VH-VL binders against Transcription elongation factor GreA (greA). Designs and how they scored, part 16

Target 1, 156 residues: Transcription elongation factor GreA (greA), of Dehalococcoides mccartyi (q3z8e7)
Amino acid sequence: MVEKIPMTASGYKKLEDELSTLKVKRIDVIEEMRLAAMDKDMRENAPYHAAKEQRGQIEGRIKEIEHELKYADVSEYTDTNTSKVNMGSTVKLRDPKNGECCTYTLVSPKEIEPLKGKISASSPIGKAVFNRNKGEQIEIEVPSGTLQYIIEDISF
Below, E stands for the ipSAE of ESMFold2; O stands for the ipSAE of ESMFold2 at other seeds; V2 stands for 0.75 times the mean of E and O plus 0.25 times the DockQ between their complexes.

## First folded at step 5 (VH-VL; framework fv_libivirumab)

Design w5 (from v3 with light chain G96A; at its last look DockQ between E and O 0.02; V2 from the best seeds 0.00; counts 0 for: pae E 4.2 > 2, placed apart)
Fold by ESMFold2, look of step 5:
Structure w5 (fold): chain C 156 residues (1-156), chain A 119 residues (1-119), chain B 112 residues (1-112)
Amino acid sequence: as target 1 above (156 residues)
Amino acid sequence: QVQLVESGGGVVRPGRSLRLSCAASGFTFSNYAINWVRQAPGKGLEWVAIIWYDGSKTYYRDSVKGRFTISRDDSKNTLYLQMNSLRTEDTAVYYCAREYRIFGAFDIWGLGTTVTVSS
Amino acid sequence: DIVMTQSPLSLSVTPGEPASISCRSSQSLLYSNGYNYLDWYLQKPGHSPQLLIYLGSYRASGVPDRFSGSGSGTEYTLKISRVEAEDVGVYYCMQALQTPYTFGQGTKLEIK
């Protein structure tokens, strides 16, 4: 079995859009290399060398995206109406001691943005909330100790 | 949405002339070279002519050089093939096909227009 | 002129089986930018040609991944991993390295 790459529907869409953009850029860069090489001395051909470097990055990124899209597992994590925390869920956690709330969204590894609260299912917070219901109390292990939260809301 | 449409084909006698048109829509015409490709009945594909995206260069297969003239009018998004001194060997379906700059990769073809040269 | 030679010229395949078509050029199609300027086209019965592969190995938009192109220099191969009924038609290679652009003779793919 090939290991699937879990992702949200929005994450999949973003990769598709990026792939389309990169394929257009690839054509432009390859053509710039052809045109730059057509009438010029290669040793002083800065446009050729710049395009060649850009092409390498574009090709590499395209291959990454094509692999991720081919092995993406988004059907298990679709935006469905569910009572349990799942991939793509946005979870509001309340500290029962002081009432402070934090919001996190479970995303695929490529979509992780910790400063925006987008975390993986394998993170300490992600592990604690996955497959849990609204109203459940959870414990989250952090370097400074153990934190207690209540799942106040689950949305998509 | 993105398309090429050929017109101007017909039946003519040897030695006569025809002008083919290729109307483009749905894309920025000035970014593309346009090629004419023909296919004789029951035969394979044969490249005929190209005009570069900026109109600066034209090239022809040897068998039509001096008889055919390719041109473009970017204000009308239209390509032309003026075909003079037609021969029976020019009988074919004529396609126009676009090529980003001079990249190759003819990604959009017209439906073709039929030229028949017979006595 | 660069002469393009295809083989086989005719191919009969059971659906689900693989198919392979080769194309040989009389000169290298490798340009100084590192790319091979070789396209593959399919002409289905009664239709205009459609682009399958460009630069030897890149799939055109909408082309299924069962189609793949490989090769370099003077020898190129189009492979169909599992032939489907819709793949029937004539396959052409074309060099886009220099004018006059030239096509191979075509390979007719039929279903047994």
Scores: ipSAE 0.247, ipTM 0.659, lowest interface PAE 4.2, mean pLDDT 87
Fold by ESMFold2 at other seeds, look of step 5:
Structure w5 (fold): chain C 156 residues (1-156), chain A 119 residues (1-119), chain B 112 residues (1-112)
Amino acid sequence: as target 1 above (156 residues)
Amino acid sequence: QVQLVESGGGVVRPGRSLRLSCAASGFTFSNYAINWVRQAPGKGLEWVAIIWYDGSKTYYRDSVKGRFTISRDDSKNTLYLQMNSLRTEDTAVYYCAREYRIFGAFDIWGLGTTVTVSS
Amino acid sequence: DIVMTQSPLSLSVTPGEPASISCRSSQSLLYSNGYNYLDWYLQKPGHSPQLLIYLGSYRASGVPDRFSGSGSGTEYTLKISRVEAEDVGVYYCMQALQTPYTFGQGTKLEIK
């Protein structure tokens, strides 16, 4: 019932590397808390409270990454396959009303930068284009209405 | 270079008109909704109007409805704001800002043009 | 109209210390497509506003990683992990879910 999270092998590795780094950082922060708590009043111990907040952020991110890795679908992608949009694909979308184009690349969660055209497969644009072929028409729903595009080109 | 440049501001008396222009360059203008945002002296930001990426829809804040008209000419990459029946409360710096409607982000702003409405 | 409420309205911070600004909306800004239509802007003295954070949590191009946004629905937070002199200005949240788009009142950040 929980949908798989598509990602590339490199995206999966980046998440694994971040998780490893966070686990090391967690150890350091827990030790900072232990040292800060050794001889001070907890209610007035600024170093302890700062470390506690940092630990909460680290634990939250670790939980998020572990979820993403647990449900990851790391499929083999070819760098020459242009028949379907996959992870790592760059898609050129043409607006049929005016012929203008916009370009998006499907990236792993850590690489997402929507205004640079780097989106996840689970984003509105990603869901609309994933596993589609060149020439297909897609629709993207936004608060103001439905946007229509044609997949003009797929590259990897 | 991606940029927006406003022009057409000035000093006018209440009841008069001004036309603001916003010239776009360095990007595909027809991919973006464009907004006007204003800021009265010493005050915060106030959204004024939007025109859709394809020009099909326009929306205005209530205080300017019926007085202001936003329009776009994609062949000239230019946005306009026709401001009629100006009031002293319309005194502000007017910015144009592009919005890629899918993301709702105003990622490029102009430098602003000043409109002063005074008796 | 969606009302946007920022707090605090002013903030005085020693360089190198963190800062946090909250923004609450009168309605959820989470749209059915999965995006939170909430932006953060900084207006430095004498300058146009600039985008810092969009869709609640994504950093705009060129924005230092000491800036982060979080939250969903009706409550959002902008954090600066270590304030620098260049961060002085007025911070605004804005909803882009429905017209009229609306800004918070602004939070003026000053250096002590």
Scores: ipSAE 0.435, ipTM 0.778, lowest interface PAE 2.7, mean pLDDT 87
ESMFold2 (binder alone), look of step 5: mean pLDDT 94; pTM 0.961

Design w6 (from v3 with heavy chain Y100W; at its last look DockQ between E and O 0.68; V2 from the best seeds 0.00; counts 0 for: pae O 2.1 > 2)
Fold by ESMFold2, look of step 5:
Structure w6 (fold): chain C 156 residues (1-156), chain A 119 residues (1-119), chain B 112 residues (1-112)
Amino acid sequence: as target 1 above (156 residues)
Amino acid sequence: QVQLVESGGGVVRPGRSLRLSCAASGFTFSNYAINWVRQAPGKGLEWVAIIWYDGSKTYYRDSVKGRFTISRDDSKNTLYLQMNSLRTEDTAVYYCAREWRIFGAFDIWGLGTTVTVSS
Amino acid sequence: DIVMTQSPLSLSVTPGEPASISCRSSQSLLYSNGYNYLDWYLQKPGHSPQLLIYLGSYRASGVPDRFSGSGSGTEYTLKISRVEAEDVGVYYCMQGLQTPYTFGQGTKLEIK
């Protein structure tokens, strides 16, 4: 039993595009390593060692994307299903203490930008709101303590 | 335009007081914790104090505890640092920086205000 | 207090070459909610600090994709895939897990 990775169709496409560009970039970095290695002093060849580190990063990201694509659970979410928070939902959270609001959208892993309000279903916020209705109170645990919010609105 | 602007720096003798202000604009001030971070001339960054989004908790580095008081006035979108009993070691550029409650990132910094404590 | 240790403290790089900076914390920065509370900041000469990476690996808005962060627990790395002249400055890691928040000593990046 393998854990599936929730993802929108647009998120899946972005991962496919990134994978394609990384595979091309890998070829370029391998050529740069070959050119740098034409100097015989590999131990003090800073260009070679720098390119080797870059290749490692590219290979690592490729493996991550291949895993995410393999276990992706792709769904399209529309505004026709706005009763509960799901993938693609935008939630408005109200702090009942001061009445101020913040807004988050559940997105695929490639689309995550927490400071822009784009978070995963597995993030602290995502776990707290997933499958909840408007009006429910939720908790989010952070180092400073437990934050309380009310789901003020759900949209797409 | 999201920004923080510090003011109130100056040159004072040891034992005196200064009050720094940090004016916020372009965002909902009451959603963020705000931090003071300082940098002595030629040195690295040093965290000074934090006040939480609702003003309920404040924390200070040990070297300023009891001398500095951080406060906020959300109706004026302004953060304050009252600095009493100043010492020469408090000489620095003081920055305010906003912090996201869940993510902890200091994504917006002011330009800084300079405090010089010398005899 | 959580001690943050950066390595190297100074780095001289030819434009176009990659660079790597490490940051070690004296205790884990991974919180039970799954986030690593580790940020990277760049202070360019004459400027205030700017956020590059937060939560260990997320790039702040407007930061070029040649910057990447990785790591978890007590070990974190900032990578620049191809250093440009505009990348000159001092890089700091910071832990935001517990007060007092603490910075590493800084890594000065220079162009050869």
Scores: ipSAE 0.642, ipTM 0.831, lowest interface PAE 1.5, mean pLDDT 88
Fold by ESMFold2 at other seeds, look of step 5:
Structure w6 (fold): chain C 156 residues (1-156), chain A 119 residues (1-119), chain B 112 residues (1-112)
Amino acid sequence: as target 1 above (156 residues)
Amino acid sequence: QVQLVESGGGVVRPGRSLRLSCAASGFTFSNYAINWVRQAPGKGLEWVAIIWYDGSKTYYRDSVKGRFTISRDDSKNTLYLQMNSLRTEDTAVYYCAREWRIFGAFDIWGLGTTVTVSS
Amino acid sequence: DIVMTQSPLSLSVTPGEPASISCRSSQSLLYSNGYNYLDWYLQKPGHSPQLLIYLGSYRASGVPDRFSGSGSGTEYTLKISRVEAEDVGVYYCMQGLQTPYTFGQGTKLEIK
């Protein structure tokens, strides 16, 4: 079975946009290589070798994005379902000890910023909340011990 | 907007006491562990103490254990460091820094307050 | 206690060129939850420290893309792809896995 790559609709769109940009840039770099290749000695042609290196980077990134888009799974999203945590969900967690809340959004790998509350589904918090309902208690293991939270709210 | 402000530093003789304060604003203080970190003149950073977000756990570096007490008053959004039996080796700039309980990281630091212990 | 060892302790870099700082811990900083509890801080001259990288590899808010962190377990690296004048200061790694939290000795970065 081919493994799917979970991602948000926003993450998918960003990859599509990047892919489009890279395909255009690839055309430009190929033209740069063509113009530089009018030099007779290819081993001494710094502009050609610079463009060749850039092309390799662009081709590699295009291949990566095409793979990610081909196996992307945004079907976990249910646009009317706010009762369970899923990709793209924003989860408010309440600390029962002091009643204070913190908020996390499950995002694609390129969008991860843990201290801003943007985490992956595979992170400690993501694993603890995934597929859970409002009102459920969760536990998160950290070096200082086990943290307890109640899922206060789920939104998209 | 989000900030920590230390105060209470000064010049004192060995054996005396000082109380440092760290005032927090712009964030939910009760969600964070708070640390004291110090830096002697011309030296590197040295962790001093931590108090957990709910006040339930405190830890100290060995050289200050028994002499320093870290505490917090969540109603005033203020962290304290009571420093007793001060020694010349305690001379440093003292910073407070907040730490998120899941990720760690000292993402917000104060500007520091200077403690000088000398004869 | 976990000993943190940085190298080099001093670094002079031509503007626009890369820099690399390594940090080694006396025991693994990878916790069972999957996070490496290793931070990088920059202290600019006359200022308090500021967070650059946390959990081994995540950039703090407002930190430019030219900074990157990598590594796992006991070996970590901070890279600056193109050093700028504002990057001058002392860089510290710190482990946040267990108390007492410990810093490396610091790496002073200067512009040539």
Scores: ipSAE 0.580, ipTM 0.810, lowest interface PAE 1.8, mean pLDDT 88
ESMFold2 (binder alone), look of step 5: mean pLDDT 94; pTM 0.959
ESMFold2, look of step 6: ipSAE 0.568; ipTM 0.817
ESMFold2 (binder alone), look of step 6: mean pLDDT 94; pTM 0.959
ESMFold2 at other seeds, look of step 6: ipSAE 0.536; ipTM 0.786

## First folded at step 6 (VH-VL; framework fv_libivirumab)

Design x1 (from w6 with light chain D39Y; at its last look DockQ between E and O 0.78; V2 from the best seeds 0.68)
Fold by ESMFold2 at other seeds, look of step 8:
Structure x1 (fold): chain C 156 residues (1-156), chain A 119 residues (1-119), chain B 112 residues (1-112)
Amino acid sequence: as target 1 above (156 residues)
Amino acid sequence: QVQLVESGGGVVRPGRSLRLSCAASGFTFSNYAINWVRQAPGKGLEWVAIIWYDGSKTYYRDSVKGRFTISRDDSKNTLYLQMNSLRTEDTAVYYCAREWRIFGAFDIWGLGTTVTVSS
Amino acid sequence: DIVMTQSPLSLSVTPGEPASISCRSSQSLLYSNGYNYLYWYLQKPGHSPQLLIYLGSYRASGVPDRFSGSGSGTEYTLKISRVEAEDVGVYYCMQGLQTPYTFGQGTKLEIK
């Protein structure tokens, strides 16, 4: 059984768009290879070998995207304040010791920007909050020890 | 807008004391650990000390332990470094830098204040 | 203490060409939470240091995408895909896994 790949609806759409673009580029690169192969000395045919390398990169990325789309677990939130944390959720975490808050949004791997509050479900913060409810206490392990937070709010 | 400003540097003789300040503005000071990092003339960066976001933990490099004390006053958004028994090898530009919880990045540095210890 | 070793210590690069700086640590910087506690800073002439890369591979805000960080464990690399005049300065790697935090010796990047 292949594990599902969590992602947002916007992340899913971006992968679909990239896939479509790559399939068009694949056609172009195959034509470049055909034109370059009209030179009978293939051992010295730099344009052919460059196009072949580009095709390999395109085919590899297409396979990756097709796998991700096939096994995607796409969720969008329909409720605030009562729903569990899921992909696309924005969570507000409160430090119970001083009351200060920080905010994170669970995003797909390609959208990660930790210092802007965009984290993956597999990050230390993401693992701690995923599938949790408002009001739950969570712990995040870092080299300096264990940090404790309370999920103050969940939104989109 | 977000900034750290060091002050309190100067020229002192060996064995004397000096107190550095680092004033923070534009961010919630109590959410961050703050570090002192120094740079001797013509040399690389050297970490000096850290105080935790809640003030509960302090750590020092071995060469300053027992002589330097890091502290913070969150009501004034200010970090301090009390430097006692100064030595010529403490001569450097001293920077304060904020450290993100969880991520550990020093994303904002001050402009530095110069400490010169000479006989 | 974790020793950080940078190479090369000096680079002279033609504008528009790539550059690569290596950083090795005396012990793994990969923590059990999945993060590599490795950071890259640039100190431009006459300025304080600025963050370029954190946790081994994430770019700080405002850092151009021609900068990239990679590596894990004990070996890390900073790459500049196309060096520009504004990239001159001294590059430092730092470990943030345990105190005392430690820096590499620095790599001075100059334009030919």
Scores: ipSAE 0.669, ipTM 0.844, lowest interface PAE 1.5, mean pLDDT 88
Fold by ESMFold2, look of step 6:
Structure x1 (fold): chain C 156 residues (1-156), chain A 119 residues (1-119), chain B 112 residues (1-112)
Amino acid sequence: as target 1 above (156 residues)
Amino acid sequence: QVQLVESGGGVVRPGRSLRLSCAASGFTFSNYAINWVRQAPGKGLEWVAIIWYDGSKTYYRDSVKGRFTISRDDSKNTLYLQMNSLRTEDTAVYYCAREWRIFGAFDIWGLGTTVTVSS
Amino acid sequence: DIVMTQSPLSLSVTPGEPASISCRSSQSLLYSNGYNYLYWYLQKPGHSPQLLIYLGSYRASGVPDRFSGSGSGTEYTLKISRVEAEDVGVYYCMQGLQTPYTFGQGTKLEIK
């Protein structure tokens, strides 16, 4: 409802590819259910119940991906990303207190791995850096307080 | 490569003191908060203390306040836990664990050092 | 202090079958920045704890995708889609929202 989901063109394609794979797997699982249902006693049919659960998981993931694709805000940032933080940018943040840097890349929801530096535009870090220039100071709110950083560098 | 190594554990009588050390390697120590977590024999995990990445804040569980002091020496990449007025209830394996500033995850733990307080 | 309550406290699971562990907190772990400050750790026999899941749902590096975390607010679940022998150990949830950080009681997972 409320907000668009920023992602790169490559991120969008990865979701499309996963969706295609899941739709094929769904067909296979439905056939497994059909074959298992040829048993006389459905109440004691472990293969049928296992396939039914797997189908539910596949349907749930399909719904998630369809939602993300429907609300996706896709841009190709490689052509203009050298001056401002945008989707696909890699930002180096410098802590002015100790001079140490940490690096984050803005990625699509499917690619998020925070401890590997891959974050969404809607994360605390992403909101703080989006559409900012090299040299700008930003703040990130966490339970222990407010963290301050300077955008040291922006790359793709 | 990235690791934490505790030392300084031992067997002591109640009322005595020990100092635990936690040596860090393979990462920028000054970017992380560090925690002490302990585990009594046969029991679960219990958080003990934290010191912030810049050393500006320390917090302790109530049962150790006034007796334990956490500190860090970033020039030596070392964390310390000074444990005074030890009690039998402090008997545990003591772990140090690093904490990410924004994400709060304890992704690297030491192997632990054993403290036994017995009469 | 935030009380963390795990259930069940013990699981015996046939290899290849799913397992589920619940964790309830006495107050919400969802912070205004959008993160749930909830973590899952596994302590294998004879080892120190290792991070499995952070911020409620993200897998730590090297953790197989058969592990998943879900939930928000006060109720969280760790699921193992197909239990393997290497999954034995004690599972702990932890809140990292406010000090003192607190752990659940632990859930011992064994192979049946």
Scores: ipSAE 0.687, ipTM 0.851, lowest interface PAE 1.3, mean pLDDT 88
ESMFold2 (binder alone), look of step 6: mean pLDDT 94; pTM 0.960
ESMFold2 at other seeds, look of step 6: ipSAE 0.653; ipTM 0.836
ESMFold2, look of step 8: ipSAE 0.616; ipTM 0.827
ESMFold2 (binder alone), look of step 8: mean pLDDT 94; pTM 0.959

Design x2 (from w6 with light chain Y101W; at its last look DockQ between E and O 0.01; V2 from the best seeds 0.00; counts 0 for: pae E 15.6 > 2, placed apart)
Fold by ESMFold2, look of step 6:
Structure x2 (fold): chain C 156 residues (1-156), chain A 119 residues (1-119), chain B 112 residues (1-112)
Amino acid sequence: as target 1 above (156 residues)
Amino acid sequence: QVQLVESGGGVVRPGRSLRLSCAASGFTFSNYAINWVRQAPGKGLEWVAIIWYDGSKTYYRDSVKGRFTISRDDSKNTLYLQMNSLRTEDTAVYYCAREWRIFGAFDIWGLGTTVTVSS
Amino acid sequence: DIVMTQSPLSLSVTPGEPASISCRSSQSLLYSNGYNYLDWYLQKPGHSPQLLIYLGSYRASGVPDRFSGSGSGTEYTLKISRVEAEDVGVYYCMQGLQTPWTFGQGTKLEIK
């Protein structure tokens, strides 16, 4: 296995475009250095040395981009804007009768830790809060009766 | 279709002049250095002259220096070789050849025009 | 002037068999940019030369992959993995490192 380099699809495309541009620049610099060989007196001037340095920088960047593209792990993280409880939300529930608060975070099934308040969206509490707004009163049915809470805060 | 077409060859006596033309089509002529290469009957290839893409540099083989002049007219997409004081040893088929812009090889050759210098 | 020496000067090859042509230069053709400025051309009977290989080892557009070039510095080789009847002609190497550009003597390839 090889180490992956995380990037977005747009980041991948940008690297591909940069690589294409650098390969064109490389060709131009190589040809200018080669044409100087037809006039040996020009190879001793500062312009020759500057072109050689530019080629080195171009080659280094090409190698770096080729490595990044070969081992890229492309993903698109969403940053959708919603005011409702969703996956990854942390909700603060308040009992209106006594003011007691409890906090839960909706996590994927692999991250469930009920004793730390990390619950799935499919749990009784998760189902009751999912897609709800701050300030809503919710009811949670349990075998012993109905529990009442107010969504006091939603954070991410 | 990328091509080069030579013209202007013929039979002349020693000491006379000829002007060869090489007409280019199908590519941006002003981006390329162009060469003349010749081949005597039954012999190998021999480079004659080059003119740089912008016309700023010209080089010649020693045996033609001072007698031959390479030039270009980019408005007509045409390369020229003015050959003065012709000698018997200049007898050959003359080719124009385009240098491949980036890699310096002769990637396009004309069909050739024959120059015969005889008494 | 850089002297280019080809060997052999003639070849007779059975169709389908490999062929190899050597080219030696009187000085290195390796330029400081990492490329070897050595080209190979084929001149078929009655035709203009055509480019086969440039920079020692790169095939020109439209050249079959049975042609390959190798070598560096002062020693270069053109190989034909399986000779075909259309490959007959004279093969030339040329150096493009410094003026005057110079060709090898040519290698005539014929079919047995």
Scores: ipSAE 0.000, ipTM 0.489, lowest interface PAE 15.6, mean pLDDT 82
Fold by ESMFold2 at other seeds, look of step 6:
Structure x2 (fold): chain C 156 residues (1-156), chain A 119 residues (1-119), chain B 112 residues (1-112)
Amino acid sequence: as target 1 above (156 residues)
Amino acid sequence: QVQLVESGGGVVRPGRSLRLSCAASGFTFSNYAINWVRQAPGKGLEWVAIIWYDGSKTYYRDSVKGRFTISRDDSKNTLYLQMNSLRTEDTAVYYCAREWRIFGAFDIWGLGTTVTVSS
Amino acid sequence: DIVMTQSPLSLSVTPGEPASISCRSSQSLLYSNGYNYLDWYLQKPGHSPQLLIYLGSYRASGVPDRFSGSGSGTEYTLKISRVEAEDVGVYYCMQGLQTPWTFGQGTKLEIK
């Protein structure tokens, strides 16, 4: 009866790693608070108050992650569905103003060549198209303005 | 082969006009913004003007604003720079350079055309 | 206008040794879309400029992997892991964030 939180195995692992890191950082911050508390006037102890604030943020994030891990519904990616942009996809983007297309392929970091249309999924273009369907509109903001595209085609 | 070829440079007196052309080949001209960049003898690079891929935006460095006009004719794959009221400080090699819409890099440059403004 | 400052302005390097050129901007070149709009160009003697690095760290087509770019925000570095004789020329950084686009003053690279 409790809502599950869908995530991939790699997403689950990332949360576990972050939790482990935060627990170590918590120990360091508690020690920093102890060292700062050796000051004579606790009310005007900026190092102590900074460490206390940081501890609060760490405790909050730890609680969030523990909740997400407790209710995680982990699935492996087994997508035979070719309708969404994924790693290895080639995406044709159509400019609705003039009907012209440009094409990008999502590649591994070592293969990135943006001017040749080879981009990572984590790049701004990659993020805009990832997990999107044919026909969806996307926006890419550049310093000179906003570029709008329609996902015209997705292939592998 | 992707290329840009400038023409129209020459020697003129201050106050006169020149029209530079930049002929493009080997790529879809209408997908690219095109820039003019100049280099005075013995000096560094200085951006002059840009025209957007669809012609909807133009921008100029302050020192040429009101005197220079950038334009494009996509049917001829040609970029133009109309240079009026020329000054001695406009003396330079003028390059056209293409810019891809999203990445902003000048990945193809012409060989340049020389403009000399002297009395 | 965004001011681009290069250091050093001149660099003399023994062939096979590394070289490093810094570029500092008067304001961050990181745009909200996640790209750093910083390019590096090489102008060899008697030639027009050529693109080496764009968006801070990506090599242009045909640029050897001994060239690398790094940095973010206001601080950028071009590195050449092993300088070769063909690398002689003037290196410019350029910002593409805010018109007018502006170049650094250039760094002359020469072989000892």
Scores: ipSAE 0.033, ipTM 0.608, lowest interface PAE 7.7, mean pLDDT 84
ESMFold2 (binder alone), look of step 6: mean pLDDT 93; pTM 0.953

